# Designs tried in a protein design chat: VH-VL binders against b7kms5. Part 63

Target 1, 80 residues: b7kms5
Amino acid sequence: DTFETVRNTIRIESEVDESLRQLCHEERITKETWLEAAYLYLCEKPEELAQVIQLAQERLSQRKAIADYKRAKTMQERFL

## First folded at step 22 (VH-VL)

Design b_31
Fold by ESMFold2, fold request of step 23:
Structure b_31 (fold): chain C 80 residues (1-80), chain A 124 residues (1-124), chain B 107 residues (1-107)
Amino acid sequence: as target 1 above (80 residues)
Amino acid sequence: QVTLVESGGGVVQPGRSLRLSCAFSGFSLSTRGVAVGWIRQAPGKGLEWVALIYWDDDKRYNPALKSRFTISRDNSKNTLYLQMNSLRAEDTAVYFCAHRVYSFEKWTSFFDYWGQGTTVTVSS
Amino acid sequence: DIQMTQSPSFLSASVGDRVSITCKASQGIRSYLAWYQQKPGKAPKLLIYAASTLQSGVPDRFSGSGSGTDFTLTISSLQPEDFATYYCQQLNHWPLTFGQGTKLEIK
């Protein structure tokens, strides 16, 4: 009976978000239902989920490297 | 109860073809989340994964075998097939059909039920 | 391909012994590992999945541990029906791969 939901905020790379929004609009679904469906579908194919996790780890590492570079550059520059 | 029964094995000359069948009961391959696969075991050797087919007809193959082996199914007969072409001596093995399930909470899969296997011998 | 290396390849033990079999993956596979038991002339039987989760109907003298690259199957008090060959399998990378097997025999 009760479809309990939680509200979350996530940050997505702009071009990825734009593409996802267009897909969801064309298919008459929401980002939330797409995310839920994608996760549930991959849980049914753990062998493929493992590949998605590997990609996610790569993207996380890339985002951390960019953030670290920007932080280091800001600390070395005399910008206030 | 899940059961799988392989058939179609035999003695065949190198370069020839053979089609294995796996008749199963106690599950449907059209059920979301279900998959079945082929695993083989050469005489005196360990287990080697051959191929997997999902409920949505998505397929995965051992790269060493992909050019010669094709997995398929006939849902009306509850039957899985393995077409093996250009057979070689190293393809000599017992071929098992196995039911694959997943765990939602553990994010993994495993082969929980296996058939007794059918023997393929490639001999000149 | 992920190579799964079992150790030892052969193990001789007595009823009542505690035995351990190890499985090492050539790359991290998190906890996506299963253990199977195979008796001569029979199909493999699932013992453990997700590295440490005991399959229904498997005696609790069997246990699994490990994560990443190093995994262990332990039999706490060996029984006569436990003499078999044991295989690990990773399910984290394509292609799915098995260890070469560990044959457990009675002394």
Scores: ipSAE 0.493, ipTM 0.851, lowest interface PAE 1.9, mean pLDDT 91
Fold by OpenDDE, look of step 22:
Structure b_31 (fold): chain C 80 residues (1-80), chain A 124 residues (1-124), chain B 107 residues (1-107)
Amino acid sequence: as target 1 above (80 residues)
Amino acid sequence: QVTLVESGGGVVQPGRSLRLSCAFSGFSLSTRGVAVGWIRQAPGKGLEWVALIYWDDDKRYNPALKSRFTISRDNSKNTLYLQMNSLRAEDTAVYFCAHRVYSFEKWTSFFDYWGQGTTVTVSS
Amino acid sequence: DIQMTQSPSFLSASVGDRVSITCKASQGIRSYLAWYQQKPGKAPKLLIYAASTLQSGVPDRFSGSGSGTDFTLTISSLQPEDFATYYCQQLNHWPLTFGQGTKLEIK
């Protein structure tokens, strides 16, 4: 393995990000290596992967709902 | 060339215990990504998943059976075990062990090889 | 638990027929579905995984389709050795669950 990396920009919910940062700090790892490891682990246990995917879809739906609400609110404020 | 051979089945009275064995070859349960599971089939009925053990000794159980059944392994013997306690009449079934693999491309698992099964009969 | 419901439970057909067996999940399972064939007194045999991927060594007259909650196993031209019981299985949630089976018998 050459460990060639690709730069990514990700946005994480603030409370989750803070908790993850704390964990990574305590375990002397990075969020990047955590994500890599977690994905590889779940690929080897697709039964767990399927459940994580469902959770991820739910979280995405929540994000969209919040985003829609914020947009609607902003529009209302602009017309007041 | 994966093979699995179950043994240990028999006739037992309710409340008794029984340990099933599954000797396998063609793979190692020490290999990352490998898993082996038990699936049972009551007479004339369908298939019911019982338990699964991963290469890292992580275990999953059917919730209905978790309190009475224990899955374990002996890597040095390439053998899978199912300890069954407090047996009931409804536990009467053919018990299969099966090799579980995963696909990176499809992000899924499946049981690609099965043993011939061993019969457990629980009766008074 | 995720319930897997197959239909029909019994199917009569003749050699050469095109037959289809359906499997419905009580909730979405993406493509995490496998199909097995079982003959009397024998262990189940894997036919298809990931809903549509044919297992190595399985004749190409077998095919799988579907995603989400509705899945189909199709045998394009039934052969004598295909008369058996077929099961679908989901791998989306613990516990892993199977359909009740479809017995394919000679008409």
Scores: ipSAE 0.667, ipTM 0.899, lowest interface PAE 0.7, mean pLDDT 95
Fold by ESMFold2, fold request of step 23:
Order: C-alpha cells, then sequence, then structure tokens
Structure b_31 (fold): chain C 80 residues (1-80), chain A 124 residues (1-124), chain B 107 residues (1-107)
C-alpha cells in the first residue's frame, strides 16, 4: 500500500463538532479530509501552526480545569 | 542558486515615501510553502522584522509598521516590493530581503538566504 | 510581543575557547528558534534552526540547545573567522522578533 489510513477516535467539544460537521456538509467534504488539509496547510506556514498549537494548549488546559471542577463538585455532592 | 538583490534605497526627507524592490532568482514565490520577507537594521542596532508575504499572497506585518508599510510582489518579474509611506527618522536602516523556508519535520521556519540590503536614510 | 534577551551583549574570547551565548524568551516558544551570524557590513547568515538543527554548510563546532524559554548557542573551539554578532530569532509568535545581538570579539 502506497496510501492507507488509520482509525482514530477523538472527543471534540460538542459545539465545535457540530459547527465542523455543518461546515463539512455544506462544503461536501469529510471531517477527516478537513483535518488532514488543515494540518498540511499549517505545516507550510509554521508561524501560523505555532499559534494553533498555542490555542490547542489553552483549550486543553480549559478542558482539564472543567473536568477537575466537575469531579470535585460530584465528590462534594456524594459526601454532603 | 537562491539570490536576492535589494534596490530603491536612498536619502529622503521625513514624511516622504520610498518603494524598495527585491529582485530574486533560484525560487518562485508561487511555490507552495515559500515566503519572502523584509528585515531591517538601524545603524549600530539589531535586526527588526518588517513584513512577510507567503506564496498564497497572505501577508504579515510588524504591527508598529503596518499602518505605513505595505509588502507586495510581482511573480512575473520575480520581484518583491516594500512600499514605505510617511517615513520617519527612525526608519533609517539597512533593509534586507530574505527567503523563508519551512521544515515539515521540525514544524518551524527560518530565513535561509538574505540579500545584502539597501540603505534608507530619512533626514531633513 | 515576545522579547528575546541575549546574554552576554558583548564577549571577548581567545581562539580555541569554548563559547556560549544565551537567548531567553519572555514566554515559551517551544523549539522554534533560529540563530544567525552577521559579519560587519554583511547580511546575516543562518547557523541553526529549530533550536538545535545545524544548517547545511555550517561547521560542526557550532551547536544549539534548549527549549521553552532558555536557549544556548555554543562554539566548541573558537576560530578567528567566528568574529561576528550573533542573533537569535523566535518564530513562534507574531511579530517575529530577534534578540538584541551578542558581539563576539576574538582576542
Amino acid sequence: as target 1 above (80 residues)
Amino acid sequence: QVTLVESGGGVVQPGRSLRLSCAFSGFSLSTRGVAVGWIRQAPGKGLEWVALIYWDDDKRYNPALKSRFTISRDNSKNTLYLQMNSLRAEDTAVYFCAHRVYSFEKWTSFFDYWGQGTTVTVSS
Amino acid sequence: DIQMTQSPSFLSASVGDRVSITCKASQGIRSYLAWYQQKPGKAPKLLIYAASTLQSGVPDRFSGSGSGTDFTLTISSLQPEDFATYYCQQLNHWPLTFGQGTKLEIK
């Protein structure tokens, strides 16, 4: 094989996923090809890729903080 | 191989305009992943990035200069331009044109070839 | 803007010495840093990109290290032709910024 794909599962924030699905439907592309194209395009502009990485780091931190808060609140409700 | 030659520098009074040119060979600005930019150096000072233009005509500017400076190109002439308006004494510098490439494996870019620069002097 | 601070600003050393120049970013830039050498009256010349990758044609006495905010350019055995000013540049944030330069004089 000169071209093959791998299967991945990822979790995406619901509002983002819904917006991305709508975009892909309207443009008649798949989520997969959009992700591939976005990555390849950004690799040709590393200065912009760096900004995307910074945003990704911020979103990862935010997701972690929200998850930690929800776990702490659940523990309080079980013990109170 | 890759060469860049700047021209259009000179002595001008404050408030006036100049257009710098960068004639290049050994690459095409239409090639995906290629960018070219302007970097300047005031007398006795360090390097300051001015502007960058990508193969797809996307442009980025030093915010301190964006209101007065415009980068552009003519691919048919293999030429990069810098239009400088409302010139000030602090714009006095050697202006370099530089070829920018990226590394897919390293996820970064760098300026690998530079011209020898053209001198702009803004004085009364 | 990300400020790039080089240290020392001025360095005098002898042929054969091991020399190190430090570049510190005001915030993290991962490994997106280049080093340039500039001789008087000439354009800068690329030495290192991606913090540690040596540009083709650059002598292997030059090396780079670091990530995040702290970066080092090392010349393992200083040669007379290494008299120059050295600049670091970050390529992680707009606007692209350079360090103020380190002038290396060989004694």
Scores: ipSAE 0.475, ipTM 0.847, lowest interface PAE 2.0, mean pLDDT 91
Fold by OpenDDE, fold request of step 23:
Structure b_31 (fold): chain C 80 residues (1-80), chain A 124 residues (1-124), chain B 107 residues (1-107)
Amino acid sequence: as target 1 above (80 residues)
Amino acid sequence: QVTLVESGGGVVQPGRSLRLSCAFSGFSLSTRGVAVGWIRQAPGKGLEWVALIYWDDDKRYNPALKSRFTISRDNSKNTLYLQMNSLRAEDTAVYFCAHRVYSFEKWTSFFDYWGQGTTVTVSS
Amino acid sequence: DIQMTQSPSFLSASVGDRVSITCKASQGIRSYLAWYQQKPGKAPKLLIYAASTLQSGVPDRFSGSGSGTDFTLTISSLQPEDFATYYCQQLNHWPLTFGQGTKLEIK
C-alpha cells in the first residue's frame, strides 16, 4: 500500500464526531486513520459490512428527512 | 492447496455430547481475513449453516443451535472444533467444515473449500 | 432470516442442453450470493461467488447472473459430469442461509 492520500470533505453528526474525537485522542490515532482501519476491518468481514451499510442507509435517510423538514419550514415562514 | 478433514463423527444417543474436529492445511486461521465454518446436511436434505469463527476468534452461530453448539479453534494445531451438547435426533447429519474467504473487490464472502464431512448419527 | 428459494427443485436434461436454475431471496441481498455444486457423497464445490464471478478452475460453461432478489445459474452446454445438486447461498445477513437445492438429472 501507498501513503498517498486524497482530500475528502466529511460531515459527521456532532455527537458522533465528538465521541469519535475523544476516542481517537485517547488512542492516539486520527479520525482519518480510524476510518481507514474500520473500513478495511469490515471488508474482512463482509457479513458485518453488509449490516453497517444498512445502518448507514438508515442514517442517510434520516439526514434527508431532517433537511427536507427544515426546507419546508423555511418556506412556510417566508410565505405566511 | 487448502485442505480440510473432519473427524469425530459417530453414533451417539440423544442427550449426549460430541466434539467434532476439523484439521486444515494450506492456510492459517490466524491470518487476517480468514474464517472457518461448520455446515451440516441431514440425510437427503439441503445445507444448513451452523457456525463461523473468524481469525480474531469472533464467532457467529445459527440462532437455532447457539445454545447447544460451540465453535472453537486451536491455531497451534490448525484445528477447528465443534462442541455439540444435548444432541437430538434432528442433529443427525454430515458435518462439513469449510474455508471462508472474502473478496475485497466484491465486498462479499464465500466458502471456497470444503472438507468431505464427518457423519453424526443421533439415535436411541 | 432470509429465505432462499430455488426453482426448480428437480430438473431433467440431456447432455448438450442449456440449463438455468433460479434462486430467489426473500429480501434484497445485493450480489452477495454464491452457487455450489454437490455430487452424491461428496462435499459441495464452489462455482460462483458475488452472484456472477466464476471461481477459479470452474469451467466457463457455468455462469451466474442477477442481483437483489433474483439470481440465475446457467450451464450453457450440459456435460455428463454436471449432473448433480446445486445450491445457492446468501451471505448478506445472519444467519447464512442456503436454497433447498436443485437436483439436475440426466433425461
Scores: ipSAE 0.621, ipTM 0.889, lowest interface PAE 0.7, mean pLDDT 95
Fold by ESMFold2, fold request of step 23:
Structure b_31 (fold): chain C 80 residues (1-80), chain A 124 residues (1-124), chain B 107 residues (1-107)
Amino acid sequence: as target 1 above (80 residues)
Amino acid sequence: QVTLVESGGGVVQPGRSLRLSCAFSGFSLSTRGVAVGWIRQAPGKGLEWVALIYWDDDKRYNPALKSRFTISRDNSKNTLYLQMNSLRAEDTAVYFCAHRVYSFEKWTSFFDYWGQGTTVTVSS
Amino acid sequence: DIQMTQSPSFLSASVGDRVSITCKASQGIRSYLAWYQQKPGKAPKLLIYAASTLQSGVPDRFSGSGSGTDFTLTISSLQPEDFATYYCQQLNHWPLTFGQGTKLEIK
């Protein structure tokens, strides 16, 4: 019986990661099993998955906007 | 074979209550991933979603109706209920119950089987 | 609430015609859209889910396309049994909402 896994690297906002780590510790689970369970649960309720996707899109847009701002500010400071 | 049969409709005066039933077979509402909902259709009008209940008893309502309508179930009888209180003329409609499934591959859901509907008429 | 607007509201066509019905969402719903057919006095019947996936038992003259806000149901060669009212439904946001319907009538 082989439980096949895939190794991935993700970057999570530090405050969110800290909260998630504490939850997983208290419930005696791992971040990876929490992520797997959350995804599988949401797949069974696609109407709720859609809400999570909407939030994820909003967070992605915010991260891109912050990155673009930082890049533009760095360029301005090089020419001042 | 999935079947759904609604009952309990009729003519009722405004302000009164009515409970609709949906007897179903070919699935169990205790099965993980299953949901059942109510959709209504006023005479000559389109479809309006009313409520949904999931296998884990989680419930969702149309916000315009949630103060007056309650979805519930009796799994031992394979029956879904819609309790409708403080009925108004605009609640006049055919009420359908519908089986909702999900697609893991497509990350979406849909109402694949519908009952024949039961008619509620609210008039003074 | 996401408003779903179908066009046209009424469509007259002849057997053998190719017809298209559009559905526009007031904001993006990705591909989380279903199409239903309803004949007079009967319950709706699922035709298409996930915008373009044909439900089992539905003739392949039916097809769906689109994503985001603009969606189309196409019947490639209209048959006598296809005269009905058609509804789109979004499943991306609470509350679940339907389009107002498109009644397809014989010319």
Scores: ipSAE 0.477, ipTM 0.846, lowest interface PAE 1.9, mean pLDDT 91
Fold by OpenDDE, fold request of step 23:
Structure b_31 (fold): chain C 80 residues (1-80), chain A 124 residues (1-124), chain B 107 residues (1-107)
Amino acid sequence: as target 1 above (80 residues)
Amino acid sequence: QVTLVESGGGVVQPGRSLRLSCAFSGFSLSTRGVAVGWIRQAPGKGLEWVALIYWDDDKRYNPALKSRFTISRDNSKNTLYLQMNSLRAEDTAVYFCAHRVYSFEKWTSFFDYWGQGTTVTVSS
Amino acid sequence: DIQMTQSPSFLSASVGDRVSITCKASQGIRSYLAWYQQKPGKAPKLLIYAASTLQSGVPDRFSGSGSGTDFTLTISSLQPEDFATYYCQQLNHWPLTFGQGTKLEIK
């Protein structure tokens, strides 16, 4: 393994981010290393990874729905 | 060279208990990423997944069997166990032990090596 | 549970034939599908994993395709040793489940 890193912009739901931040603080790790570790761990348990993927898809769908709602609302306001 | 050898099968009456063993070589359940599972096959029927145990002792069960079956391991002996309690006629089957591996590239798992199975017959 | 339905349950074919066995999942299982071959009195043998990846040591006359809910195992040219029962397995949902099997018999 190399120690090269790639910069990423990750947007996390505020409540989830706060919880994760707190966890990382208590465990003296970073969100970055947590994400790396979590992914690698799940890769070793693809059966569980599948469950996480499903949850992730659901969360994405929710984000899209919210975004669509906001766009629609903004459009309506422009015509008022 | 991965090998799995099941043992402990036999004829038992309903309500009794039986513990199956699976001695394996060529790998260790102490190795990260390794998992081993039990799969059974009733006479003339298909395959039914029973349970899976990961290297970190995490366990998964077929919900239909969870209350009666327990999967465990002894790393020092490279042996997998299946404790079966309250046995029923429908538990009659060949019980296979199988090595489970994963693919990072494909993000999935599979059972690449199987034992020859041990036969459990539950009858009054 | 995820139901895996194989088609057909029984198939008669001749040596040299191209044979296809289908496996349908009751819901999406991505590519988390494996194919196994089992001969009488023997343990299942892994043929394909991840729906389309050939297991090492398995002849390349075997191939797998599909994703989501519909999968196919194909034997391009049936050999005498290929007459057996074949099972698909999904590894996307707990509990892991298998198809009911397809018995490939000699015509």
Scores: ipSAE 0.683, ipTM 0.904, lowest interface PAE 0.7, mean pLDDT 95

